# VH-VL binders against Protein FAM13B (FAM13B): the designs that were tried, part 26

Target 1, 190 residues: Protein FAM13B (FAM13B), of Homo sapiens (Human) (q9nyf5r23to212)
Amino acid sequence: IPLDELQQGGHPDNEVPFIVRHVVDYIEEHGGLEQQGLFQVNGNAETVEWLRQRYDSGEEVDLVKEADVPSAISLLRFFLQELPEPVIPGSLHIHLMQLSQDYNNEDEFGRKLRFLLQQLPPVNYSLLKFLCRFLANVASHHEEIWSANSLAAVFGPDVFHIYTDVEDMKEQEIVSRIMAGLLENYYEFF
Key: E = the ipSAE of ESMFold2; O = the ipSAE of OpenDDE; V2 = 0.75 times the mean of E and O plus 0.25 times the DockQ between their complexes.

## First folded at step 13 (VH-VL; framework fv_roledumab)

Design n4 (from m1 with light chain A50K; at its last look DockQ between E and O 0.87; V2 from the best seeds 0.79)
Fold by OpenDDE, look of step 13:
Structure n4 (fold): chain C 190 residues (1-190), chain A 123 residues (1-123), chain B 107 residues (1-107)
Amino acid sequence: as target 1 above (190 residues)
Amino acid sequence: QVQLVESGGGVVQPGRSLRLSCTASGFTFSSYGMHWVRQAPAKGLEWVATIWYDGYNKQYADSVKGRFTFSRDNSQDTLYLQLNSLRPEDTAVYYCARDQYEDEWAPYAFDIWGQGTMVTVSS
Amino acid sequence: AIRMTQSPSSFSASTGDRVTITCRASQGISSYVAWYQQKSGKAPKFLIYKASTLQSGVPSRFSGSGSGTDFTLTINSLQSEDFATYYCQQYYEYPLTFGQGTRVEIT
């Protein structure tokens, strides 16, 4: 389901899809984020699929009773991956890759990245902002366990739809660096 | 010689549409981002829209979003601004301007300007 | 949107004068400021970019300075052809915005 269609079914005052907000809230409250490797552990595939179907059908889900944290994380990632278009639209992707040319100029890099963010549809921007806020907070409160880079490595491919079997390692690195930059400097970009 | 020439301006009633054109010459048009800037009579400059050199991504001022459409034909070295649902406050000289740098998608300064075309919206 | 506030809105000067126009941004925009000159009935002319870099072909009597929020355009020894309206512009982020302009008139 396209992101814009998902938003129409959500709360009128919240531009973030309900599933994303609900899952993130659950992880923040019950995730035990002090545990190493939490974001690298795959959830139960059957559980994730079951949860996905329930959210798609509009059924009420109790994540505390019906899910575990790894499955919730996997559900979030799966949601991002299954979007018909990545949170960062393909039309902007090539320009994101070109940002690597400005790595040595922090000011220019930041400016161009801000321009890219301003090109996002409102629903995409809201989702990215929300997700980055969540991850930035994790990095901030658990620096010893979760660095911005480690989180970027996990969620970057989901946000940009970069897959190891399709895109080269260089593209993955660029995406990770951009994502890490957004997390490290969240308040400067959002 | 580097040059931009606007055309298509005129007098129209509110609610009507108008299509402006900007023809570029003297440089590799397809390598530059382009902009529209307008200036109401005896007023200042107002940015209207920007299109990247590839013609793919566009940005509009809030005052024209949903009403104006910016496009380009790199094979013809021409910019287009479709003005729909025109309002009296859209009355202005409309300038096309070239972005400062080649092969850049982010906007920089406007180094080349056309002479502008006048659009008047009145009953 | 980033507001660019120029001061003054207008003033009179004489040939040979040193004139300074100020532009203040509503937030920090590093050095991403351009200056333009516009004569009556004409299109704007590009003068300065990146706050302080003089565009090729522009007389050296024009100079720009500033970073962050406060920027200045200076004309050292005003010439007769310099009487015009000047605009600052930021290209730090969308929407791109101009100052309201400063009209330099002859005394």
Scores: ipSAE 0.768, ipTM 0.896, lowest interface PAE 0.7, mean pLDDT 93
Fold by ESMFold2, look of step 13:
Structure n4 (fold): chain C 190 residues (1-190), chain A 123 residues (1-123), chain B 107 residues (1-107)
Amino acid sequence: as target 1 above (190 residues)
Amino acid sequence: QVQLVESGGGVVQPGRSLRLSCTASGFTFSSYGMHWVRQAPAKGLEWVATIWYDGYNKQYADSVKGRFTFSRDNSQDTLYLQLNSLRPEDTAVYYCARDQYEDEWAPYAFDIWGQGTMVTVSS
Amino acid sequence: AIRMTQSPSSFSASTGDRVTITCRASQGISSYVAWYQQKSGKAPKFLIYKASTLQSGVPSRFSGSGSGTDFTLTINSLQSEDFATYYCQQYYEYPLTFGQGTRVEIT
């Protein structure tokens, strides 16, 4: 289901989809983020698929009783992966390749990221902002376990729909650099 | 010689439309981002719109968003600004301007300007 | 939107004077400021970019400085052709905003 059709008015943080807000709130409230590798492993596949089907059908889900933090993280990642169009639209990817020319110029790199964010559809911007706030908080509160770079490596592919394989290595590096920059400098960009 | 020439201005009543053109010469038009800037009589400069060199990515000032449409025809080296639902506050000289660097999608300074075309919206 | 506030709005000067015009941004914009000169009835002319870099062909009596929020255009030894209105502009984010202008008039 396209991202713009998933919006509901009146939600905090500028209209993020209910499933995203619900899952992120659960993860933040129930902790356990000290475990190494938590964002890099999948939750139980049957549990994740069962929860997904219930959200899709509109059934009420009680994450406290029915999920754990690994399954909630997996559900969030699955949601991002299954969007018909990535949060950062493919139409911008060509211009993003040019950004590698600015790796050594933080000032210009940051300026271009600001312009990139302003080209996003409002619904995409709201979701990206909400996700980056969550991940930046994880990195700041669990520094010994989670860096901005490590979280960017996990979620960058999901946000751009660019996954690790031999053909995509340069694109993956650019994606990770952009994502890490947004997480490290959240309040500067949002 | 590098040149931008605007045309299509005129006097119209509120609620009407105009189409402005800007013809470029002396440079590789398809490699540059382009802008529209307007200046009301005896007032300062106001950015109106930007179009990237790809012809698809655009941005508008809030005051014109939804009413104005910026486009380019790289085969004719020409910019167009469609001005719909015109209001008295849209009265201005409209300039087209070239972004500073070729093959750059992000905006920089405006290095070449046209002479402007006057749009007057009144009864 | 980033507001660019110029000071003064206008003033009178004589040839040979040192002229200083300030431009203040409502938030930090690093050095992403350009300056333009506009004579009555004509299009703006590009003078300075990145706060301090002179465009080719601009006389060396013009200079720019500043970073962050406070920027200055200086004309050392004003010439008769320099009587005009001057605008600063930020290109840090959309909307691309101009200062309100500073008119330099002959006394």
Scores: ipSAE 0.744, ipTM 0.900, lowest interface PAE 0.8, mean pLDDT 87
ESMFold2 (binder alone), look of step 13: mean pLDDT 92; pTM 0.947

Design n5 (from k2 with heavy chain Q100R; at its last look DockQ between E and O 0.90; V2 from the best seeds 0.75)
Fold by ESMFold2, look of step 13:
Structure n5 (fold): chain C 190 residues (1-190), chain A 123 residues (1-123), chain B 107 residues (1-107)
Amino acid sequence: as target 1 above (190 residues)
Amino acid sequence: QVQLVESGGGVVQPGRSLRLSCTASGFTFSSYGMHWVRQAPAKGLEWVATIWYDGYNKQYADSVKGRFTFSRDNSQDTLYLQLNSLRPEDTAVYYCARDRYEDEWAPYAFDIWGQGTMVTVSS
Amino acid sequence: AIRMTQSPSSFSASTGDRVTITCRASQGISSYVAWYQQKSGKAPKFLIYAASTLQSGVPSRFSGSGSGTDFTLTINSLQSEDFATYYCQQYYSYPLTFGQGTRVEIT
C-alpha cells in the first residue's frame, strides 16, 4: 500500500506510518539487540503474517503480548519490502549507481547524497530518517555486535528494493555504502 | 555555437499565468541539467528551479513552489516554465541556464545563460 | 537555506587596481562556490567554480580562494571591461543561493 495512503493526520508524530513507529518503539523498549545475527533471522512466519493483517485492518495490536523481537524486526523488514515503491524511489536508482564514480571523493559523494535525499517525497524522507536514527542508535549502543556496515547490509536491500544476484554485486556495494554512510554520519544528512 | 533563447515573457495581471520557453542549440541538450534563475529590476539573482537531465527530478525555490512547474522536451531541445498564480514580486527577467557537466545529475555551476525574457506582473 | 553574504555591496576602483570581493556562507560548504560577472543589461557570465578553478577563457587576472565559509574573488589588475556586478553562488544543497552582489564601479 503506498506510503502516502498510510499517513495519519492530527498528531505531531504521525509523519511516519503508525506500524513502523509502533514496531520500532517495541524493539527499542524490549531489548535483546546484543544477540549475534538477530537482524538476520526471521521471526515466526505465522505470527508475522497475523500481525501484518491486523495492522492492515486497523485492529489494535499489543506487541508486548503478541510478538517477540525477531517477529517485530521481521515485520518491519517485510513492511519495507512490500511497499509498492521503495523508500528510495526507482526514479533515483540510475543516479545512485553513478555515485560509484565518486568513491574516492568523500566530499563529492556526500554532496550528491545530500541532493539525492532532497529529492525524496516528504513521507519517504521521514521514514528513512526515522529508520536511520533507529539503526544508528543500534550501531552506537551495540558496537561490539552491530556495525553500521552490518546493519546497512541487512536493511539496504529493503530500502532500495535492490537484492543481490551475481550481476547485481556492484549495485549491492553502492547500496551498502550509501546506507552505511547515512548511519555513520546521521546528523550530517538528517 | 552554444545558445539558450528564452521566450514567452510579457505583462500580465496578478493571478494570471504565463508559460516561458527556452530553446537550446549547439550542444547535446538531453545530457545536461537545466535551471531557471530570475532577477527582479535592480536586484540580485534568485534561483527558481532545477530540472535534472532525466526530465523527472526537479526542485523549486520556496517562493515559487506549488505555483511554477518546470518541464523539458528533449525531442525539441526545449525547456518550459509554467508560471501560475503570478504575483507582483514575480516581476523579473527570467534566465534559463545550463548546468556545467554532461551526464551529471547533481547541480554544479551554471556555465551557459540565455539573454532572458522579461515578466512584468502589474494591474 | 544557506545564506551567502557578499562584502562590500559596492565600491569604486580604477584600472590597474587589485580588487578583492568576499563571500561568506552561513554554514560550511567546503569549496562548492561559483562566481559570476554581470554587466548592466546582460546575462551573467560564469567565471570560477570549486572556489578557485577558472573557467576556460577567463583571463588569468581573475582568481578565487577559500573553503568552508569564507571565499574571495580577486581581480589582480582591473581592466576597463571588468566594471560589473559580481555574484557568488553555492551549490552545496538546495535551494541554490546567490550572494546579494558586489558592484565594481569606475572612479
Scores: ipSAE 0.727, ipTM 0.903, lowest interface PAE 0.9, mean pLDDT 87
Fold by OpenDDE, look of step 13:
Structure n5 (fold): chain C 190 residues (1-190), chain A 123 residues (1-123), chain B 107 residues (1-107)
Amino acid sequence: as target 1 above (190 residues)
Amino acid sequence: QVQLVESGGGVVQPGRSLRLSCTASGFTFSSYGMHWVRQAPAKGLEWVATIWYDGYNKQYADSVKGRFTFSRDNSQDTLYLQLNSLRPEDTAVYYCARDRYEDEWAPYAFDIWGQGTMVTVSS
Amino acid sequence: AIRMTQSPSSFSASTGDRVTITCRASQGISSYVAWYQQKSGKAPKFLIYAASTLQSGVPSRFSGSGSGTDFTLTINSLQSEDFATYYCQQYYSYPLTFGQGTRVEIT
């Protein structure tokens, strides 16, 4: 389901899809984020699919009873991956890749990144902001276990729709660096 | 010689529409981001809209969002600004301007300006 | 939106004078500031970018300085053709914004 369609029918003040907010809330509350490798462990595929179907059907889901934290994380990632278009639209993706030329100029890099973020559709921006806030908080509170870079490596491909069979390692590094930058400097960008 | 020429201005009643054009010459139009800037009579400059060189991404001032549409035809070296639901406060000279940085998608100031075209919205 | 507060709004000066115009940004914008000159009934003319870099073809009597929030345009030895309105502009982020303008009038 397109991101803009997911927003339709929701509360006007809630710009983030319910599934994302619900899953993130669950992870924050019950995730045991002090566990090393938590975001790197895959959830149960059947559980994830089952949860996905329930959310798609509009059914009530009790993540505490019906899910585990790895599955919830996988569900979140899967949601991002299955969007018809990545959170960062393809048009902006191309320009984001060009940011690599500004790696040695942090001011220019930051400026251009801000411009790109301002080009996002409102629903995309809201989702990205929400996700980055969540991840930035994880990094700040558990910096010994989760660095911005490690989280960026996990979620970057999901946000940008990086496909390992298509994109080269260089592109992955660029995406990870951009994502890490957003997490490390969250309040400067959002 | 690098030149921008605006056209399409005129006098219209509130609620009406106008379409402004800006024709570029003397440079590789498709390599530059372009902007619209307007200036109300005896007032300052106000940024209206920006379009990237590839014509894909656009940005609008809040004052015109939902009413104005910015586009470009690189094959014709022409910019277009569709002004819908015009209001008296839209009365201004409208300038098209080139971004100073070639092959960039972020703005780097306005190095070339057209002569402007006057839009008057009045009852 | 980033506000660019320009001062003064207007002032009178004589040929040969050293003229200074100030622009203050509502937040830090590094050096992403441009300056323009506009003569009556004409389109603006690009003068300075990156706060202090003079555009090609602009007389050397024009100079810009500043970083962060405070920026200055200086005309060293005002010439008769320099009487005009000047605008600062930030391109740090959208929306792009201009100062209110400073009109330099002849005494």
Scores: ipSAE 0.659, ipTM 0.850, lowest interface PAE 0.8, mean pLDDT 91
ESMFold2 (binder alone), look of step 13: mean pLDDT 92; pTM 0.944

Design n6 (from k2 with heavy chain A106S; at its last look DockQ between E and O 0.85; V2 from the best seeds 0.78)
Fold by ESMFold2, look of step 13:
Structure n6 (fold): chain C 190 residues (1-190), chain A 123 residues (1-123), chain B 107 residues (1-107)
Amino acid sequence: as target 1 above (190 residues)
Amino acid sequence: QVQLVESGGGVVQPGRSLRLSCTASGFTFSSYGMHWVRQAPAKGLEWVATIWYDGYNKQYADSVKGRFTFSRDNSQDTLYLQLNSLRPEDTAVYYCARDQYEDEWSPYAFDIWGQGTMVTVSS
Amino acid sequence: AIRMTQSPSSFSASTGDRVTITCRASQGISSYVAWYQQKSGKAPKFLIYAASTLQSGVPSRFSGSGSGTDFTLTINSLQSEDFATYYCQQYYSYPLTFGQGTRVEIT
């Protein structure tokens, strides 16, 4: 389901889709984020798919009774993976790849990234901002287990739709660098 | 040798439309980002819009967003600025300007400027 | 939006004077500042980028400095052709913004 259709389906113009806010609020409220490997394990596949279909259909979902934290995380990641266009649209990827020229110049890298983020559709920007706030908070509160780099490695591919088995290591490197930078410098970019 | 020449300015009533052009010569137009900057009488410079060299990515000042449309025709080395729903506060000299670096999508400084074309919006 | 505030708005000077114009950004912008000179009725002329780098062909009496929020343009030994209005501009983020200008006039 396209991101702008989810927005039209009952959310204010600049708000994140309900499924994302609902799932993230559940994860934050129910804790357990200290568990090693939590973001790397899969929730029950049948549960995740059933919940996804109910959210897509507009049905009411009670995550407290019907989910657990691994399933909620899987649902969030599945949502990002299934978007027809990634949160960072494919049309910007060629410009993203040119950022590799600035790996050793943090100021220029950050400046170019800022201009590129300003090209995002408003809904995409709001979703990215919301997701990065959540992940930055996880990194700050669980720093012994979850670093910005480790969370970027997990969620970067979902945000860009760039995976190692599809793209070369150069693309994965820039995706991870961008995501980690957004998490480490959240207030600079958002 | 490197030149930018604006045209299409004039006097129009509020609510009317106007189309500005900027013709480039002496450089590889398709490799540069381009900008419009305006200057109201006896006022400072105000950035209006940017278009990347790809011709698809654009940005506008809030004061003109939704009313102005920036485009480029790389086969004719020409920029266009469509000015719709003009207001008295849009009265200004409009300059086109070249972004500093070849084959760079992000904005830098503006190294080449046209001489400007005057737009006056009055009853 | 990043505001660029120039000081002073105008002042008078004589040939041979050292002139300093300041530009303050409303937030840190590293060194992403350009300076332009504009004479009455003419298009702006590009002088300096990256806060301190002179464009080719700009006289060495012009210099720029600063980083972060505070920037200066200095003209050592002002010449008759230097009486003009000077603008700073940031290219750190959209919207691209100019200072309000500083007019340098003959005493």
Scores: ipSAE 0.746, ipTM 0.909, lowest interface PAE 0.8, mean pLDDT 87
Fold by OpenDDE, look of step 13:
Structure n6 (fold): chain C 190 residues (1-190), chain A 123 residues (1-123), chain B 107 residues (1-107)
Amino acid sequence: as target 1 above (190 residues)
Amino acid sequence: QVQLVESGGGVVQPGRSLRLSCTASGFTFSSYGMHWVRQAPAKGLEWVATIWYDGYNKQYADSVKGRFTFSRDNSQDTLYLQLNSLRPEDTAVYYCARDQYEDEWSPYAFDIWGQGTMVTVSS
Amino acid sequence: AIRMTQSPSSFSASTGDRVTITCRASQGISSYVAWYQQKSGKAPKFLIYAASTLQSGVPSRFSGSGSGTDFTLTINSLQSEDFATYYCQQYYSYPLTFGQGTRVEIT
């Protein structure tokens, strides 16, 4: 389902898809984020699919009873991956890759990145902002376990729809670096 | 010689539409981001819209969002600004301007300006 | 939106005078500021970019300075052709915004 179809109306509460908000809330409350490798562990595929179907059908889901934290994380990632268009649209993606040319000029890099963020559709921006806030908080509260870089490595490909079989390692590094920058400097960008 | 020439201005009633054009010459049009800037009578300059050189990404001022559409035809070296649902406050000279740098998608300064075309919205 | 506040709105000067126009941004914008000159009934003319870099072909009597939030345009020795309205502009972020303009009139 396209992201814009998931967010109906102009209500502030509908700025982020319910599934994303619900899953993130669950992870924040019950995730035990002090655990090493939590975001790198794959959830149960059957559980994830089952949850996905229930959310798609509009059924009520009790994540505390019906899910585990790895499955919830996988569900979130899967949601991002299965979007018809990545959170960062392809038209902006190409320009994000060009940001690598400005790595030696932090001010210019930051400026251009801000411009790109401002080009996002409102629903994309809201989702990215929400996700980055969540991840930035994880990094800030658990710096010893989860760095911005480690989180960026996990979620960056999902946000940008980077496929290991298509994109080269350089592109992955750029995406991770951009994502890490957004997390480390969240309040400067959002 | 580098030149921008606007056209399409005129007098229209509120709610009507106009289509402005800006024809570029003297440079590789497809390599530059382009902008529209307007100026109401005896007022200052107001940025209206920006389009990247690739034509994919556009940015609009809040005052025109949902009403104005910015496009470009690189094969014709021409910019277009479709003005819909015009309001009296849209009355202004509309300038097209070239972005400062080639092959740059983020906006910089406006180094080349057209002569402008006047749009008057009145009952 | 980043507001660019110019001062003064207008003033009178004589040829040979040193003229200074200021522009204040509502937030830090590094050096991403341009200056334009507009004569009556004409399109704006590009003068300065990156706060202090003079555009090619612009007389050396024009200069720009500043970073962060406070910027200045200076005309070292005002010439008869310099009587016009001047605008600052930021290109730090969207929406791109101009100052309200400063009209330099002849005494």
Scores: ipSAE 0.758, ipTM 0.894, lowest interface PAE 0.7, mean pLDDT 93
ESMFold2 (binder alone), look of step 13: mean pLDDT 93; pTM 0.950

## First folded at step 14 (VH-VL; framework fv_roledumab)

Design g1 (from k2 with heavy chain T50L; at its last look DockQ between E and O 0.86; V2 from the best seeds 0.78)
Fold by ESMFold2, look of step 14:
Structure g1 (fold): chain C 190 residues (1-190), chain A 123 residues (1-123), chain B 107 residues (1-107)
Amino acid sequence: as target 1 above (190 residues)
Amino acid sequence: QVQLVESGGGVVQPGRSLRLSCTASGFTFSSYGMHWVRQAPAKGLEWVALIWYDGYNKQYADSVKGRFTFSRDNSQDTLYLQLNSLRPEDTAVYYCARDQYEDEWAPYAFDIWGQGTMVTVSS
Amino acid sequence: AIRMTQSPSSFSASTGDRVTITCRASQGISSYVAWYQQKSGKAPKFLIYAASTLQSGVPSRFSGSGSGTDFTLTINSLQSEDFATYYCQQYYSYPLTFGQGTRVEIT
């Protein structure tokens, strides 16, 4: 289901799909984020699939009663993975790989990343901004457990739909640096 | 020599359309991002649009978004700017300009400029 | 949008003068500034990029400096061919924007 259809043709707002807002609000309210590996552990597969079907059907979901934080995180990640097109569209990936040439030029890397964000469709930008705010807050409040780098390693693949090491480990590296950069410098970019 | 030559300007009534062209020579056209910049009479420069070297990614100034369409034909080394729903405020000399670096999608400075073509929108 | 404000808007000068033109950005833009010279009825001519790097073929009497929000174009010894309007331009984010221009006129 395309992202703009989930927002029902939504306009350039800070508004994101209901499932994303609902799940992220639940995770932030019900904590436990000090747990090592929390973002890397899959929730119960049956629970995640059942919740997914409930959201898809438009049923009201009570996450407090029916989920736990690992399942909510898994549901969020599954949502990102299942988008027909990644939050960072594939058409931009070739241009993003050129950023590896700027690893040692912080200003130029940041400048190009700003232009990338301005090239995103408004709905993609809004979702990315919302996700990065959430993840940056996790990193800032739980610095001893969750670094920007560790969260970028988890969510980078979901945002770009780059899940294989068979093709090019360099792609994974640039994806992680982009995501970590956005999380570490959230207010600079958003 | 590296050169850009604009054409297609003229006098038109408000609400009408024009198509501007810019022909490039002396460089690998398909490797450069390209811009349009305009200058109203006795006024400063205003960036109008960018097309990346890939030909698909584009950006427009808010003042023209939705009315102007930028395209390129790399087989003929030519840029096109379709000017629709023209307003008196669009009256300007329109320049095409080359983005500074080969094989760079992000914008830089404009190192080569055409001579400009005049568009006048009046009743 | 990043507003680029030049000062002065115009002034008169004589050949041999040292001329300084200031450009201020409405936010920090590192060194992503270019300068152009435009003579009446002609296209702009590229002078400087990255705030301080001279384009090839530009006379060494031209220099640029600055970083962040404040940028300067200097003409060390003004020549008769330098009477023109000068524009700064940022390439830090969309939309790309120019200063309003500074006209250097002959006394």
Scores: ipSAE 0.744, ipTM 0.902, lowest interface PAE 0.8, mean pLDDT 87
Fold by OpenDDE, look of step 14:
Structure g1 (fold): chain C 190 residues (1-190), chain A 123 residues (1-123), chain B 107 residues (1-107)
Amino acid sequence: as target 1 above (190 residues)
Amino acid sequence: QVQLVESGGGVVQPGRSLRLSCTASGFTFSSYGMHWVRQAPAKGLEWVALIWYDGYNKQYADSVKGRFTFSRDNSQDTLYLQLNSLRPEDTAVYYCARDQYEDEWAPYAFDIWGQGTMVTVSS
Amino acid sequence: AIRMTQSPSSFSASTGDRVTITCRASQGISSYVAWYQQKSGKAPKFLIYAASTLQSGVPSRFSGSGSGTDFTLTINSLQSEDFATYYCQQYYSYPLTFGQGTRVEIT
């Protein structure tokens, strides 16, 4: 389902899809984020698919009773991966890749990244902002376990639809650096 | 020499539409982002819109979002600004301006300006 | 939106005078500021970018300085052709915004 069609399913006061909000809330409350490797552990594929279908059908889901944290994380990642368009639209991909040309100028890199974010559709921006806030908080509270870089490495490919098995390693590096930058400097960008 | 020439201005009633054009010459038009900037009578400058050199991405000021449409025809070296649902507060001289750097999608300063075309919205 | 506040709005000066116009941004914008000159009935003219870099062809009597929130345009020795309205502009983030302008009039 396109992200813009999911907008109405979000909270009345924001444009974040309900599934994202619900899953993140569950992870924050029950995730035990002090555990190493939590975001690298894959959930049960059947459970994830089952949950996905329930959310898609509008059924009520009790994640505490019906899911585990790894499955919830996988569900979140899967949601991002299965979007028809990545959170960062493909139309901006060229500009994202060009940001690497400014690696040696942090000021210019940051400026261009800000402009790029402002080009996002409102629903995309809201989702990215929400996700980055969550991840930035994780990095901040558990920096010894989860660095911005490690979280960026996990979620960056999902946000940008860059996959290690098919994408250039250079693209992966750029995506990771951009994502890490967003997490490390969350309040500057959002 | 590098030059921008606006056209299409005129007097219209509120709610009506107008289409402005800006013709570029003396440089590789398709390599530059382009802007529209307007200036109400005896007032300051207001940025209106930007279109990237590739013609795909656009940005608008909040004051014109949903009413104005920015486009370009690189084969004709021409910019277009479609002004819909015009309001009296849209009365201004409309300038087209070139972004200062080639092949950039992030905006910089405006290095080249047209002489502007006057749009008057009045009942 | 980032507000650019110029000061003063207008003032009178004589040829040979040192003229200073200030522009304050509502937030930090590094050095992403440009300055323009506009004469009556004419389009703006590009003078300075990156806060302090003089555009090619602009007389050396013009200079810009500043970073962060406070920026200054200086005309070292005002010439007869310099009487005009000057505008600062930020290109740090959307929407791009101008100062309200400073009119330099002849005494």
Scores: ipSAE 0.762, ipTM 0.898, lowest interface PAE 0.7, mean pLDDT 93
ESMFold2 (binder alone), look of step 14: mean pLDDT 91; pTM 0.937

